VHH binders against Probable E3 ubiquitin-protein ligase HECTD4 (HECTD4). Designs and how they scored, part 23

Target 1, 370 residues: Probable E3 ubiquitin-protein ligase HECTD4 (HECTD4), of Homo sapiens (Human) (q9y4d8r3627to3996)
Amino acid sequence: SGGDPTYAFNIRFTGEEVHGTSGSFRHFLWQVCKELQSSSLSLLLLCPSSAVNKNKGKYILTPSPITYGEEQLLHFLGQLLGIAIRADVPLPLDLLPSFWKTLVGEPLDPEQDLQEADILTYNYVKKFESINDETELEALCAEIASQHLATESPDSPNKPCCRFTYLTMTGEEVELCSRGRHILVAWENKDIYAAAIRSLRLRELQNVECVTAVRAGLGSIIPLQLLTMLSPLEMELRTCGLPYINLEFLKAHTMYQVGLMETDQHIEFFWGALEMFTQEELCKFIKFACNQERIPFTCPCKDGGPDTAHVPPYPMKIAPPDGTAGSPDSRYIRVETCMFMIKLPQYSSLEIMLEKLRCAIHYREDPLSG
Short names: E, the ipSAE of ESMFold2; O, the ipSAE of OpenDDE; V2, 0.75 times the mean of E and O plus 0.25 times the DockQ between their complexes.

## First folded at step 8 (VHH; framework vhh_7yz9_2)

Design s2 (from p3 with T58Y; at its last look DockQ between E and O 0.65; V2 from the best seeds 0.00; counts 0 for: pae E 21.7 > 2, SAP .675 > .668)
Fold by OpenDDE, look of step 8:
Structure s2 (fold): chain B 370 residues (1-370), chain A 119 residues (1-119)
Amino acid sequence: as target 1 above (370 residues)
Amino acid sequence: QWQLVESGGGLVQAGGSLRLSCTASGFTFSTYAMGWYRQTAGNEREWVAFITSGGYTYYADSVEGRFTISRDNAKNTVYLQMNSLKPEDTAVYYCAAHDIYSGKEYDYWGQGTPVTVSS
């Protein structure tokens, strides 16, 4: 990873205050999260529902036996979550609600969590649960056979039938009971079949072994009692924040320095330009400005606290550029990522502002330059 | 050696209640899904209730709302609370343990406990 190796050692200092004051540190966390999400490690996988545009981009822990190395990585993931909470640095992770439920010890909903994670399996199971007679079962089995290479029953060569097997999330066919490969789905056992499939998916979603490793890591950074105090959603928000940039919120929580005012013409151009940005561009902007892709969802000021109550590097700060040489329109935007400070030239138009901002977020990809 | 022992069966009047117990030994109980089945003379064994290793419960339509399956992993025991019993519920009730990951060739079955519901 391109992160500063010195920050990895900070994870071991559980007794010290961790603050997100270093841009490099935040970048490190970002990089590590990306690596953990990489296909090379196979720790996370897209939820099956993503294949049909449900919960697109959401991940679950891979439901498979883990090696010692993988266990250590999961432990490390837990530590990262703990650091995120302590430092108030949102991590760029997109994990399904089922993960957060399991993490905090809340039971999964066999309907909702299944549907969210694997809508195809959910619908499949619902079909078996909803049939009213043997004829409907036969029709359903015929339909399934037409879609999947269903094995013909030796006893009924002309009737497609299902067997007590199903695919895991990793694509392995498993028996749903002892000798399930030899047991046909029939009217008398169809509900058992459906229940067995649900059981399989829920077990995969619970992923007790992997979550235990994550929790162990988390517990090394923060008191485990905290987990009992937080809802799954709270845990998600405190560790990962929101996956989008609320520009209005950002604007409302921006400080202007050295005599700048929100009503200044070039400041208006600045916000006008950001309003034209896509969410992707906004994320790049935040990355450019403070080495994060996400910003905290909560603000102490909402609770009546002073702006000074913000955890560094927040809030965002806008300041004049350094030096006075040259036309403002010829200058580039500079940032101090450690302070979340933007040194903004007095550009003469919205068009120039937009151009300069886009240039900054696309061409200055070195997060350690500030 | 694995063993499942059912208990709690007997004679009860229609509208009455019984609680069946099944105690497991000789295997890791907490990793198994547990099921209750029933069989009458001359008929095939039918599924009654199912509880996963994670504690999720499922019921046959005929017993839904009347029967409750539960488990105590510390005691290696699965229970079937049967309320509002009907004569049609008369059968030998069997406990079964199912492990989808064990790779075993057979499921574990108890010897059964008889339940008779008189009209």
Scores: ipSAE 0.005, ipTM 0.231, lowest interface PAE 10.0, mean pLDDT 85
Fold by ESMFold2, look of step 8:
Order: C-alpha cells, then sequence, then structure tokens
Structure s2 (fold): chain B 370 residues (1-370), chain A 119 residues (1-119)
C-alpha cells in the first residue's frame, strides 16, 4: 500500500540473485498464499464444481464488487505472481484454468470453462438446450419447482414455471434481464434463458475488475507484454509449477547419499511404488517429503545454461535411516523437509515399500510435522 | 443511455445475402448481450439470434446454418450476416441490448431496418 512498490522490488531483485532463497522465504510465501485462499478474506472462492468432487480445492477470483482493500490485496496477488516468476519459486495457489486464461487475455470457452467451474450449472443449461418440445419444457420446469426454485405460471397459476433469474456464484439471486423476475421461461425463449445463464457464469469467470487489479500488480514486477507471449499453462507453470507431479523429472533430480545407488533393490522398490501412486498420492508425497504443495518440473539450468543457480527444493535426497537397529521392515520412513531428504529403510519388497509410503503420506501430511 | 441504430436492410432476391449492422452508443457495450429480432405486420416479434458479451452465439431453428451473428466491441457494433435468404425472412429486423448480468436495467431496442426478400 506504500509509495512505489515496483521500484523497491526492482532494486532488490537486480541487486541479488533471485534463486537460492532461504527456507524462511519459501515458508513466508506458503503462509501468504494460505491466507489469500482463506475464506475470511473472501478474495478467492472455491469453484462450484468442487461441491461434486470436480476440481476439488480449485479457486477462482470471487465474482463480486470489490472494496478498496480487496483491490489492494488482488494487486498484491499480482505482485506475488511476478515475484514467483523472477525468483523461480512456485506458489501454492490452486487456481482454476479459467483464471489463467483471463490473466493472459485468452477468451473463455463457453463449454469447457463453464463445465470445469460449475458443472451443476452446466448440466442445468444443457437440459434446457436439449429439450425437443413444450411438453418436455413443462416437465423440466416441474422438476425444478419440486426443488423450490420455480414460481407459478401467471396464465396457469398451478402449472410449474421458471423465471429469468438465477443464483450468482456467491449465492445472490439476480435477474437475467430487465424485469426477469416477471419473465417466464417458455418454448419461445428457452434458448435465450439458457444463453443468459451461460453469459452470467462466463462474465463471473471473466471477472474483469478483479483480473485488472491482479494484472496491475503483476505489471509492477514484470513487463505485461510477457502475458501476450505466454499460454495460460505457461503462466501457471512459471508461477505455481505444474498441476501434476512429473515423476520422471523428480527421479532425474534425485541424489543418493552415503553410498546408495539408483540400482539398489530398495531404491528400485521406491520408484516402483511411486509409479503406482495416483497424482493425488504423489502430491501428498511431495508435501510429506519437502513440506511444499508444489515443486518445479522445469529445470532452469536447461533454460538458462551453465551459470544458473540450483532450483529449490531440488535435488531430492535419499539416504539410509538413522541407526541400524532392528529389521528394516519394522521401521518408518523419516524425512528432513528443509533438505528434501528421505531417510529410507532398506525394505525387503515392493509391497512393504508401498504400504510404508502410503502410511507415511497419510499420517505425515501436516506441513510442519515433516 | 443506449442508442441503437440498425442499417443494411433493403430488397434482395431469394438466395441472396445481406449484412445488417447495429451500432450502439453510450454505456459499456462490451458487457451487454446482443440479439436480433424480426417482426411481420400483425405478428409478435420473433427472436432470430443472440450473442453473449463473451462472443458466443445462439440461433433460432429457422435461421441456424444460414445466419451468423457477430460483434466488434471496439466499434460498438453487432452484425447479422444473412445468407441463403428466403421470402419467409421478409420482416423488419430489430437489434436489442440485454443487460442480463445487472438485472436492474431495461432492455434497449433499435428502430428497426426493413428487409424484403423477393421471389
Amino acid sequence: as target 1 above (370 residues)
Amino acid sequence: QWQLVESGGGLVQAGGSLRLSCTASGFTFSTYAMGWYRQTAGNEREWVAFITSGGYTYYADSVEGRFTISRDNAKNTVYLQMNSLKPEDTAVYYCAAHDIYSGKEYDYWGQGTPVTVSS
């Protein structure tokens, strides 16, 4: 909220290498991102599809008028995105693809983006688009009335009907057109009704006011012309990392400590077990192993040539457990999250490795417990 | 407040093409959904085509595949390209702006442009 934050940040970054920052800086960014995604700030909204386990945990910018304070926080979010690019430190932000499209200026797809953000509304709209006659429309309106959303028809008071209204993503009823509360959905206007609901949702996802604030903050850190050169996926990659865990990349950036070799049998069991993990389980593994939600899967040394700095948290390190007491199969996997180090017992089989890894990721998910 | 001015109507032979335009002035055109409607004497106004603020299009069954609605937000203009015209397409064509999102605004209508399809 101060004077000229762009100038201050530019001086700091030009005077220091943006790589190799301390673990305290990464923890600070994690804490800030957690707070930005907090329901207490109302800046970010869980996408409606999350209610039916689609895109669970993915956020959009809350589509509502913003206060001055919220505008400043969105500006700050834009600054964080710019800092992430310059420092090559992925932010643990779980944002829907539509956000990245709007950020770089790519048009939203009325089928894909609506379906991803709000599958229930998408299905509702498709029902109206797929009916073939007025009898089917009346049946659909009757179904909706049984769900307490329809009002009685004025030309047949006991017939179920729908009006040109809908709920916003924040739960407010709005008219889909002027005097929409008085306009009945009929065969003649059913396609306009469906299109109006699509338009409402797409406008909410486009969220021009909020995106403008984010772009302003981003522009204070990096040249905004960069946005015209990046795809939505590239922008997400450069700020938050990949939305999936690239196991081959992880394996290629793993070091083996204290005489361990990649060809050791229990190391082969380790990678074999991870190959069997779902992407959700792999994400839990990364959180268990280095206390981060996301890690880079693009190596700056490949992009930047021979003089680039090491990219945190890499490399992952595999080391033998502390001490030699007892059977390896009776031990638990331990980690040093600040070092991205796995203290891996010499388990005797793939099946034991699988069970021990699954146990570790389910009981050690707390970022602070390691 | 909105001013909508249609143009491009006239007389055309069956099978021919016309391009209607509707130019808006005033408030933020890019946030309005736009529609084309038509009316013959003694009948109710019939919806023809609709384009969302995001540029996505919808058509009445009678014109789908023959008509194309488009918009140019930089010029505050919506277009209706009418191909393969039939005598049944003869009507006065109106454009309308729909403020679907706000719910508090009245819909706005142009004065209309007549289209006559002969033969």
Scores: ipSAE 0.000, ipTM 0.128, lowest interface PAE 21.7, mean pLDDT 76
ESMFold2 (binder alone), look of step 8: mean pLDDT 83; pTM 0.840

Design s3 (from p3 with G54R; at its last look DockQ between E and O 0.06; V2 from the best seeds 0.00; counts 0 for: pae E 16.6 > 2, placed apart)
Fold by OpenDDE, look of step 8:
Structure s3 (fold): chain B 370 residues (1-370), chain A 119 residues (1-119)
Amino acid sequence: as target 1 above (370 residues)
Amino acid sequence: QWQLVESGGGLVQAGGSLRLSCTASGFTFSTYAMGWYRQTAGNEREWVAFITSRGYTTYADSVEGRFTISRDNAKNTVYLQMNSLKPEDTAVYYCAAHDIYSGKEYDYWGQGTPVTVSS
C-alpha cells in the first residue's frame, strides 16, 4: 500500500557523504539496531541492576572475550554511531552511562557507575566495607552462605566463609587473585576482597576491548578528536537522542501545509488525541510518521537558526489528504515518511481522530506502507 | 551519600532577577549533566534548563533568552541566572544531576527552592 517511496541508499562508510533523508534509510538503521540488540548476537547485555528493576531495559556491552566476527559487528556499531551523528538520526539504543563514558575516554565513577550497572554487587561490596568487627564478618558470611551456597572453611567446618572468587556479569566464577579459590575472606583481608570485586566490575564495565572496536568504527566515520570534545551525555544525545517523546517539543516544531493552521478544529483534535497517547503509542506514532522511534532533543531554531536549518526530515509536517473522495471520517491517515509528513483528514471529532490514529500506529505493521 | 542543595530562591518583583545555586556532593559532579526543573502546586514538574558536563546548554522555550544555566566544576555547583522574571515563573525550582533517562531512581534531586514573582 506504498507510503514511503523507495530511495536508494547512498551510504559511504568513509564518512564523506552521509544522507539520512530517506525513510527507508532510517528504517534500516532501526532494524540494524534491533538486530545488534538481539540476544542471538550476544553483543549487548542487560545491566545486572535490571534484575531488581533498576535501569530496566538498559544495556552494556557484553564483558567477554570477543571473536573476530563480534569485533566486526562492534566496529559496525561504531560506524552506526558515526552515521547517526552525521545524519542526525537518533538510534534506538539504550546503553548505560558507563558505556558512553568509556567511549569518550572519561573515567568511570567507582561508586556511581558500579551502583548503576550492578546494584546487587554494589550493595554486596558495601556490606564488607561497612562491617566493624570479626563477629559482623562471620554473620555476613553466614548470610551469604545461606543465599549463595558458600563453601565451608576447611579449618572450621562449622563456619561458613567466603573465598576470593566472584561471578562475572556473564555468570562465570573467576578468581579475584592468584589461587583465590583457596583464600578465605577474613577480617584481615576483607577490604582487599571488596576492592577486588569492585575492580572486577569496573573492568567489565570499561570493556576496553569491545569499546576499542566501537571506537575504531566510529573513527572511520567521524574524526576521533570529536570524542575528546563531547561529554558522555552529549555523545549519547547526538547518537541516540532521548528515549521518550516530548510532545510539547514536537508540537512547537510542527509545520502546517496548504493553508492548515494550528487552530483548525481537526488539528486541535489531532493534538488532543496525541495528548492521550502513552509514551509507547507516541513512539509508535513517530515510527509510523517518519520511521524513527525517537526525535532530536535539540533544534537549530533554538540557536537562532532559521526553520530551514532543520535537518531533514524535520520538522514534522501536517498536510491535507490527497484527493477529495468520500467523507473525511471514512478516510485513513497517510504519511510520507521520507518527509515526516502526515496527511490528515478533517475528522469530525476527537473520538474519530483518536480511533484513526490508533489504527494507523497499531495495525500498519509495515513502516514503509504508511 | 550524594546530596544536592539548592539556594537563592525568594520573592522578587516582575521584571526582576534571581540567581539560583545548586551545590553537589557525594558523586563525581564533573561527569554529570545538570538540570533545573520547576513545579507548581497541582502540576507536573517541568524541565527548565539543562547543561552537559562539557557546558552545552539548552532551555525550555518559556525561559529561552531570559534564563542562563552555568556550572563550576571546581565548586561542584550549577547556577541558574533568571532575568526578566514573570509571575508565570513562580514555582519551586529543583536541581537535578542526571542523564537523559530522567528517573527518580536514577537521578539525584535537590529538595527545591521556592521562587515567587509578584506582579
Scores: ipSAE 0.000, ipTM 0.188, lowest interface PAE 15.8, mean pLDDT 84
Fold by ESMFold2, look of step 8:
Structure s3 (fold): chain B 370 residues (1-370), chain A 119 residues (1-119)
Amino acid sequence: as target 1 above (370 residues)
Amino acid sequence: QWQLVESGGGLVQAGGSLRLSCTASGFTFSTYAMGWYRQTAGNEREWVAFITSRGYTTYADSVEGRFTISRDNAKNTVYLQMNSLKPEDTAVYYCAAHDIYSGKEYDYWGQGTPVTVSS
C-alpha cells in the first residue's frame, strides 16, 4: 500500500457515499460553504485577529445564544463535514484551528489559541500580567485612558480607565463579575481582571452550545466515536483538504493528453509559471481548474498512471485546445472543471504563459465553465 | 535526514508475545501519525495498525484484540505489543511515518524487523 493514513476510515464508509455528477456536486458543496460563511447568516464570525492581518479570512462559530434556525444550520454544517469525509470532496471552509480542537474534544491552549483568535485581547491581557508594581499599573491605566483621549474625537468625554467589563467577540459589553460595571481595576485585583478576560475569550472559543449542534449533525452521518481517533489537523484534512497546495504532488498527479509530454516546451513553461505563484495564486488556480480551493491530500495512485484508480478530482489533465484558429499566443486557457482538464495553448514563452495563467485566475469566477 | 529503526523481532512460540519498537530521528515525531505494516515474501505489504499524532489507534481485523500500538513522544518511539501470536503473524514488520501535514504522499519506512512464530 502507499501508506495512506485515512485508508481504514474510508473503507468503513464506502457503502454510504454521496454520489452525483462530480462537477455539479463539487459546485453545490462550494456554493453551500460560501453561503454558510456569508455575513447574511451570522453563523460564522471572522476571528478578531483578522483585524490586524493575523489569520485573515479565518472564521469561528459566532459565540452567542443560538436561535432554533441557527441550531438547524449548525446541524447542517455538521452533516456537510460528514458528507465530505464519505465523498472524499474537500469543503472550502476557512475555520480557525480552535474550531477543529473543540470539534474533536481537544483542550484549547490558553496562550496559542487565544493569540491565534484575538491577538489584540491577548496583548491587552499580557500587559496586565506583566506589570510588577502599582506604578506600572498606574502608567498602564494612564496609557489606556490617553489612547481614548488621543482618538480622532478630541471633544469626546473621558472614560473610566478600566472596570470589570469587556467587549465580547460580537461587540457586546459584558460584566466580568457581579456588578463589574462598578468595580475599578486596581493593583489588588489586576490579576483577577486579566484572568477573567482570558476566561471570557476561551469560553467564547469553546462555544459548547454551537459545537454540540455541529457534532449532532456530524453524528447523523458518521459514528461520533470516530472523532476521538482523529487529531484536529487530521479532521480538517479529511473534511477540507490541504491547508496549502503541494505543487510537487499536483505535478505527479497530472496526465498529458493527445501526445503531450511533460518535457514539451510549453508544458515546462506551465510548471515554471506555477512555481512562481504564491500559495494564494495556486489556490485560485485550483479553483479555476476544478471548482475547488483545496485538493485532497492523498490519492491511492502514487504516480497518477493510466492503470490506477484516482480520487476525484485527480488526475489533472492537460490537453491541447480544440481547433487551430490563430496563433497559440492569441488564445485563452480553457478548462472543463468537472474533469479537471486544462486546454492549454502552445504558448511561445514563459512570460506569455505566466500572463495567460494570471489572467485566467484573476479575471474569471465561473466554476462551471468548460 | 529521516530515520526509522525497528527492533524487538525474533523467534517466538505460538501463543507467545513480542514487543516491537521503532525509534525515529530527523523529524518532529510528535506531529506525525505512525503505522505498522507487515510483509511476507512475494506479497504486498499489509497494514497492521495505525496511531494518530494524538494517540488514537486503529487495527486490521486480523490483529484487533491481540495487538496494541502505542507511542512515547518523549522517546520518539512507537511500539507494537503483539500477544497471542499465531504462525500466520510470521512476517517482516515495518514501521512507517505518514507525512499528511505537508500534503506529500510519501511514506517513510524503516528497514524492517523479522518476526517468526513457530507452531
Scores: ipSAE 0.000, ipTM 0.116, lowest interface PAE 16.6, mean pLDDT 77
ESMFold2 (binder alone), look of step 8: mean pLDDT 83; pTM 0.843

Design s4 (from p3 with K104T E105R; at its last look DockQ between E and O 0.01; V2 from the best seeds 0.00; counts 0 for: pae E 22.2 > 2, placed apart)
Fold by OpenDDE, look of step 8:
Structure s4 (fold): chain B 370 residues (1-370), chain A 119 residues (1-119)
Amino acid sequence: as target 1 above (370 residues)
Amino acid sequence: QWQLVESGGGLVQAGGSLRLSCTASGFTFSTYAMGWYRQTAGNEREWVAFITSGGYTTYADSVEGRFTISRDNAKNTVYLQMNSLKPEDTAVYYCAAHDIYSGTRYDYWGQGTPVTVSS
């Protein structure tokens, strides 16, 4: 509690067990993840589908040329994923399923993964695949031209046509084949054109170069054989957890200390207040309480294990405040982030509880001060 | 002119080992990621192993733990050590160079070397 982490950017593990017991450590991981997602590094890109509200907020690895420095950062990302697994600290990363498939070595689905990542390109390709004659092709080309995605035919300046070029996810025009800029899309080659676009996107999504660096980092922390045992979804859940807070799950796994009971009036106010919180506020609350934005999805209790089987700092603990001086309503909520412990005064109403909680999550912006 | 030349292929018994080599010329080898791929008749080419310019490696699940990819930049050569070979590893193996820095993503390919694993 209270100390700033002095971790090196490059984490080297010398055989020590990593535990998520330090609030500062968890905060560090959070900060690093935020930095890696920053626009300044450009390692991650919002998936194109996000522009049309499909898979909004989901990222992919940027499918662009990388520097040696960027490669090292990707390696570091892999190490973070490994640390997350070992320490049971979910990382605040929102990566598209295609990333996790590639990471664990599962092949991409040329339909599903394309559609998820870039629905516009998917639909574009489908249009070319679905036309039945030259007239339909001409109409489609005219439509595309009207959207400034086609050029005039050099042989027929008045006839709109497409060429064997397409935009990368980063917005660069590339040739789909040798001299593609000079090859017109026609009835006889339209299927090749569509296939070429699909291939481009799938290669971008697979991003073997970047994923290789990530996998190497991961492998430096955990045995790579583990990857062969996990599904993409399992890998995501173990590293990043769920992007939302399940309040019922949290409540079910909360421990009460020093004689407190779930049925106590102020405890009821506490949970009542949290029920009124938005997901954003709940995330802030978790951040306030334990320096994480997410909570693990997996619980040994689900499998009949004892509560003692939880990996620290779990479960959440509620305890009385320190000291007895003053009216409870005048006291502030305090936390021990390393233990995920909330010291909760006996506030006299739901309204006061709500106010105090909102104050705690908005004004205590320094998670290391608790 | 750029060139990739594979060598080391041949006939081996199941459980045996082979070491493939691919020597590059005509381009700056150290700035390219190198990959080994394999193809059987009637099937699509599949990647087997990949090594970045920085030396990071990845393997297809089917070869993980059995194959090792490495590179020697001084010799402009990438290697594939194949241990515990299985009949299903029978294929033509191709070496590829990938530019991961220039954005053209142009790939250079070798002519391939055949590997046959007998039962």
Scores: ipSAE 0.362, ipTM 0.729, lowest interface PAE 1.2, mean pLDDT 87
Fold by ESMFold2, look of step 8:
Structure s4 (fold): chain B 370 residues (1-370), chain A 119 residues (1-119)
Amino acid sequence: as target 1 above (370 residues)
Amino acid sequence: QWQLVESGGGLVQAGGSLRLSCTASGFTFSTYAMGWYRQTAGNEREWVAFITSGGYTTYADSVEGRFTISRDNAKNTVYLQMNSLKPEDTAVYYCAAHDIYSGTRYDYWGQGTPVTVSS
């Protein structure tokens, strides 16, 4: 533990620095999550179905040998999940539903979860399970064997050999049984072959040791008994927030400061402009305004009024700009991200409001500097 | 050749205790993570407990506080101490070895040992 840089970092990270909702802390979490999902760490793997546009951009825990350093990083990931719950600061992690199921202890469905994670392997296994006679088997095996032509890579996950071998999710060919590289698939063993491949994939998705490391880190921050009361979806929402931006919720949890009223003309322009934004633009607005990519859209507060408790970063605050200089239409929108506060000039039209908001979210440097 | 042999199963009254053992041979036990699983008739195997090669442990919520997994690398053996047994714990219990460090070696499964908890 004294020689583990991840553990030393976790101690400093989990102290007073993880308590606050400051813009610096939230930007730090964003950077960490970006790095965790990068290919350079090999900690997370894009699910194999993404190659055919199913669950594109979703990750699983890499099902490979765990080193001491990787075990500590997985423990750290668990601590991050716990910190996100305690601090109510969502993490921008895009993990496959099977991850959340294994985390809370819900069993994987051998049909649905395999299909979600690796539809090509699912279909491959189904072919062997559905053939009716030896002639169909011979045709299937001949077709598979012929797919290795000229420049095709043997490392492709959808192009295995017709022996008791298969590619792992990381692209490594493994034997499905002792001496599997020397055992041909035949009518007598076809069902064993199909079952072995299914078992390999389900063990990779169960990924018990990696999930154990994540749960250990999570348990150091929150009581693990609470996981028995959470669904996989609820766990994802409490740690990673809602990727869809609900404008009605946001508006209900907005306060107007320094004499501003929601009926003021430029406030009406502001909401009118946001109604024209795509979800991509709304996410960029949230990043600009409070330096987060995901924020909660559920809380125990009923109506977002001044007398109700709010979940950070709420409420959003709209205030007038500092000073009284010149034409409002020449000014830029300024933000205090640590307070979710927007200093909004009195722009003279919806069109100018749209222009200035789009400028703020697309073309300026990050508004957070501290 | 490799082998995983479970032992210690049997019939026990509710509230009683039982200790399962799983002895490995034919592979480098100390570099494998070890797990216990259980299966009731007509259901898929359910994970019960897990221990890494480095000694980290975790448990399914249904058994936490009642079951303890441990390993003895000198004896190539993993144990499952089961206390405060309930009729719901009735199952065939399987030991498994998982190759988590290289990805080139096989995962191994035992043959299972039945456990029956009577009321």
Scores: ipSAE 0.000, ipTM 0.111, lowest interface PAE 22.1, mean pLDDT 76
ESMFold2 (binder alone), look of step 8: mean pLDDT 83; pTM 0.837
ESMFold2, look of step 10: ipSAE 0.000; ipTM 0.103
ESMFold2 (binder alone), look of step 10: mean pLDDT 83; pTM 0.839
OpenDDE, look of step 10: ipSAE 0.025; ipTM 0.339

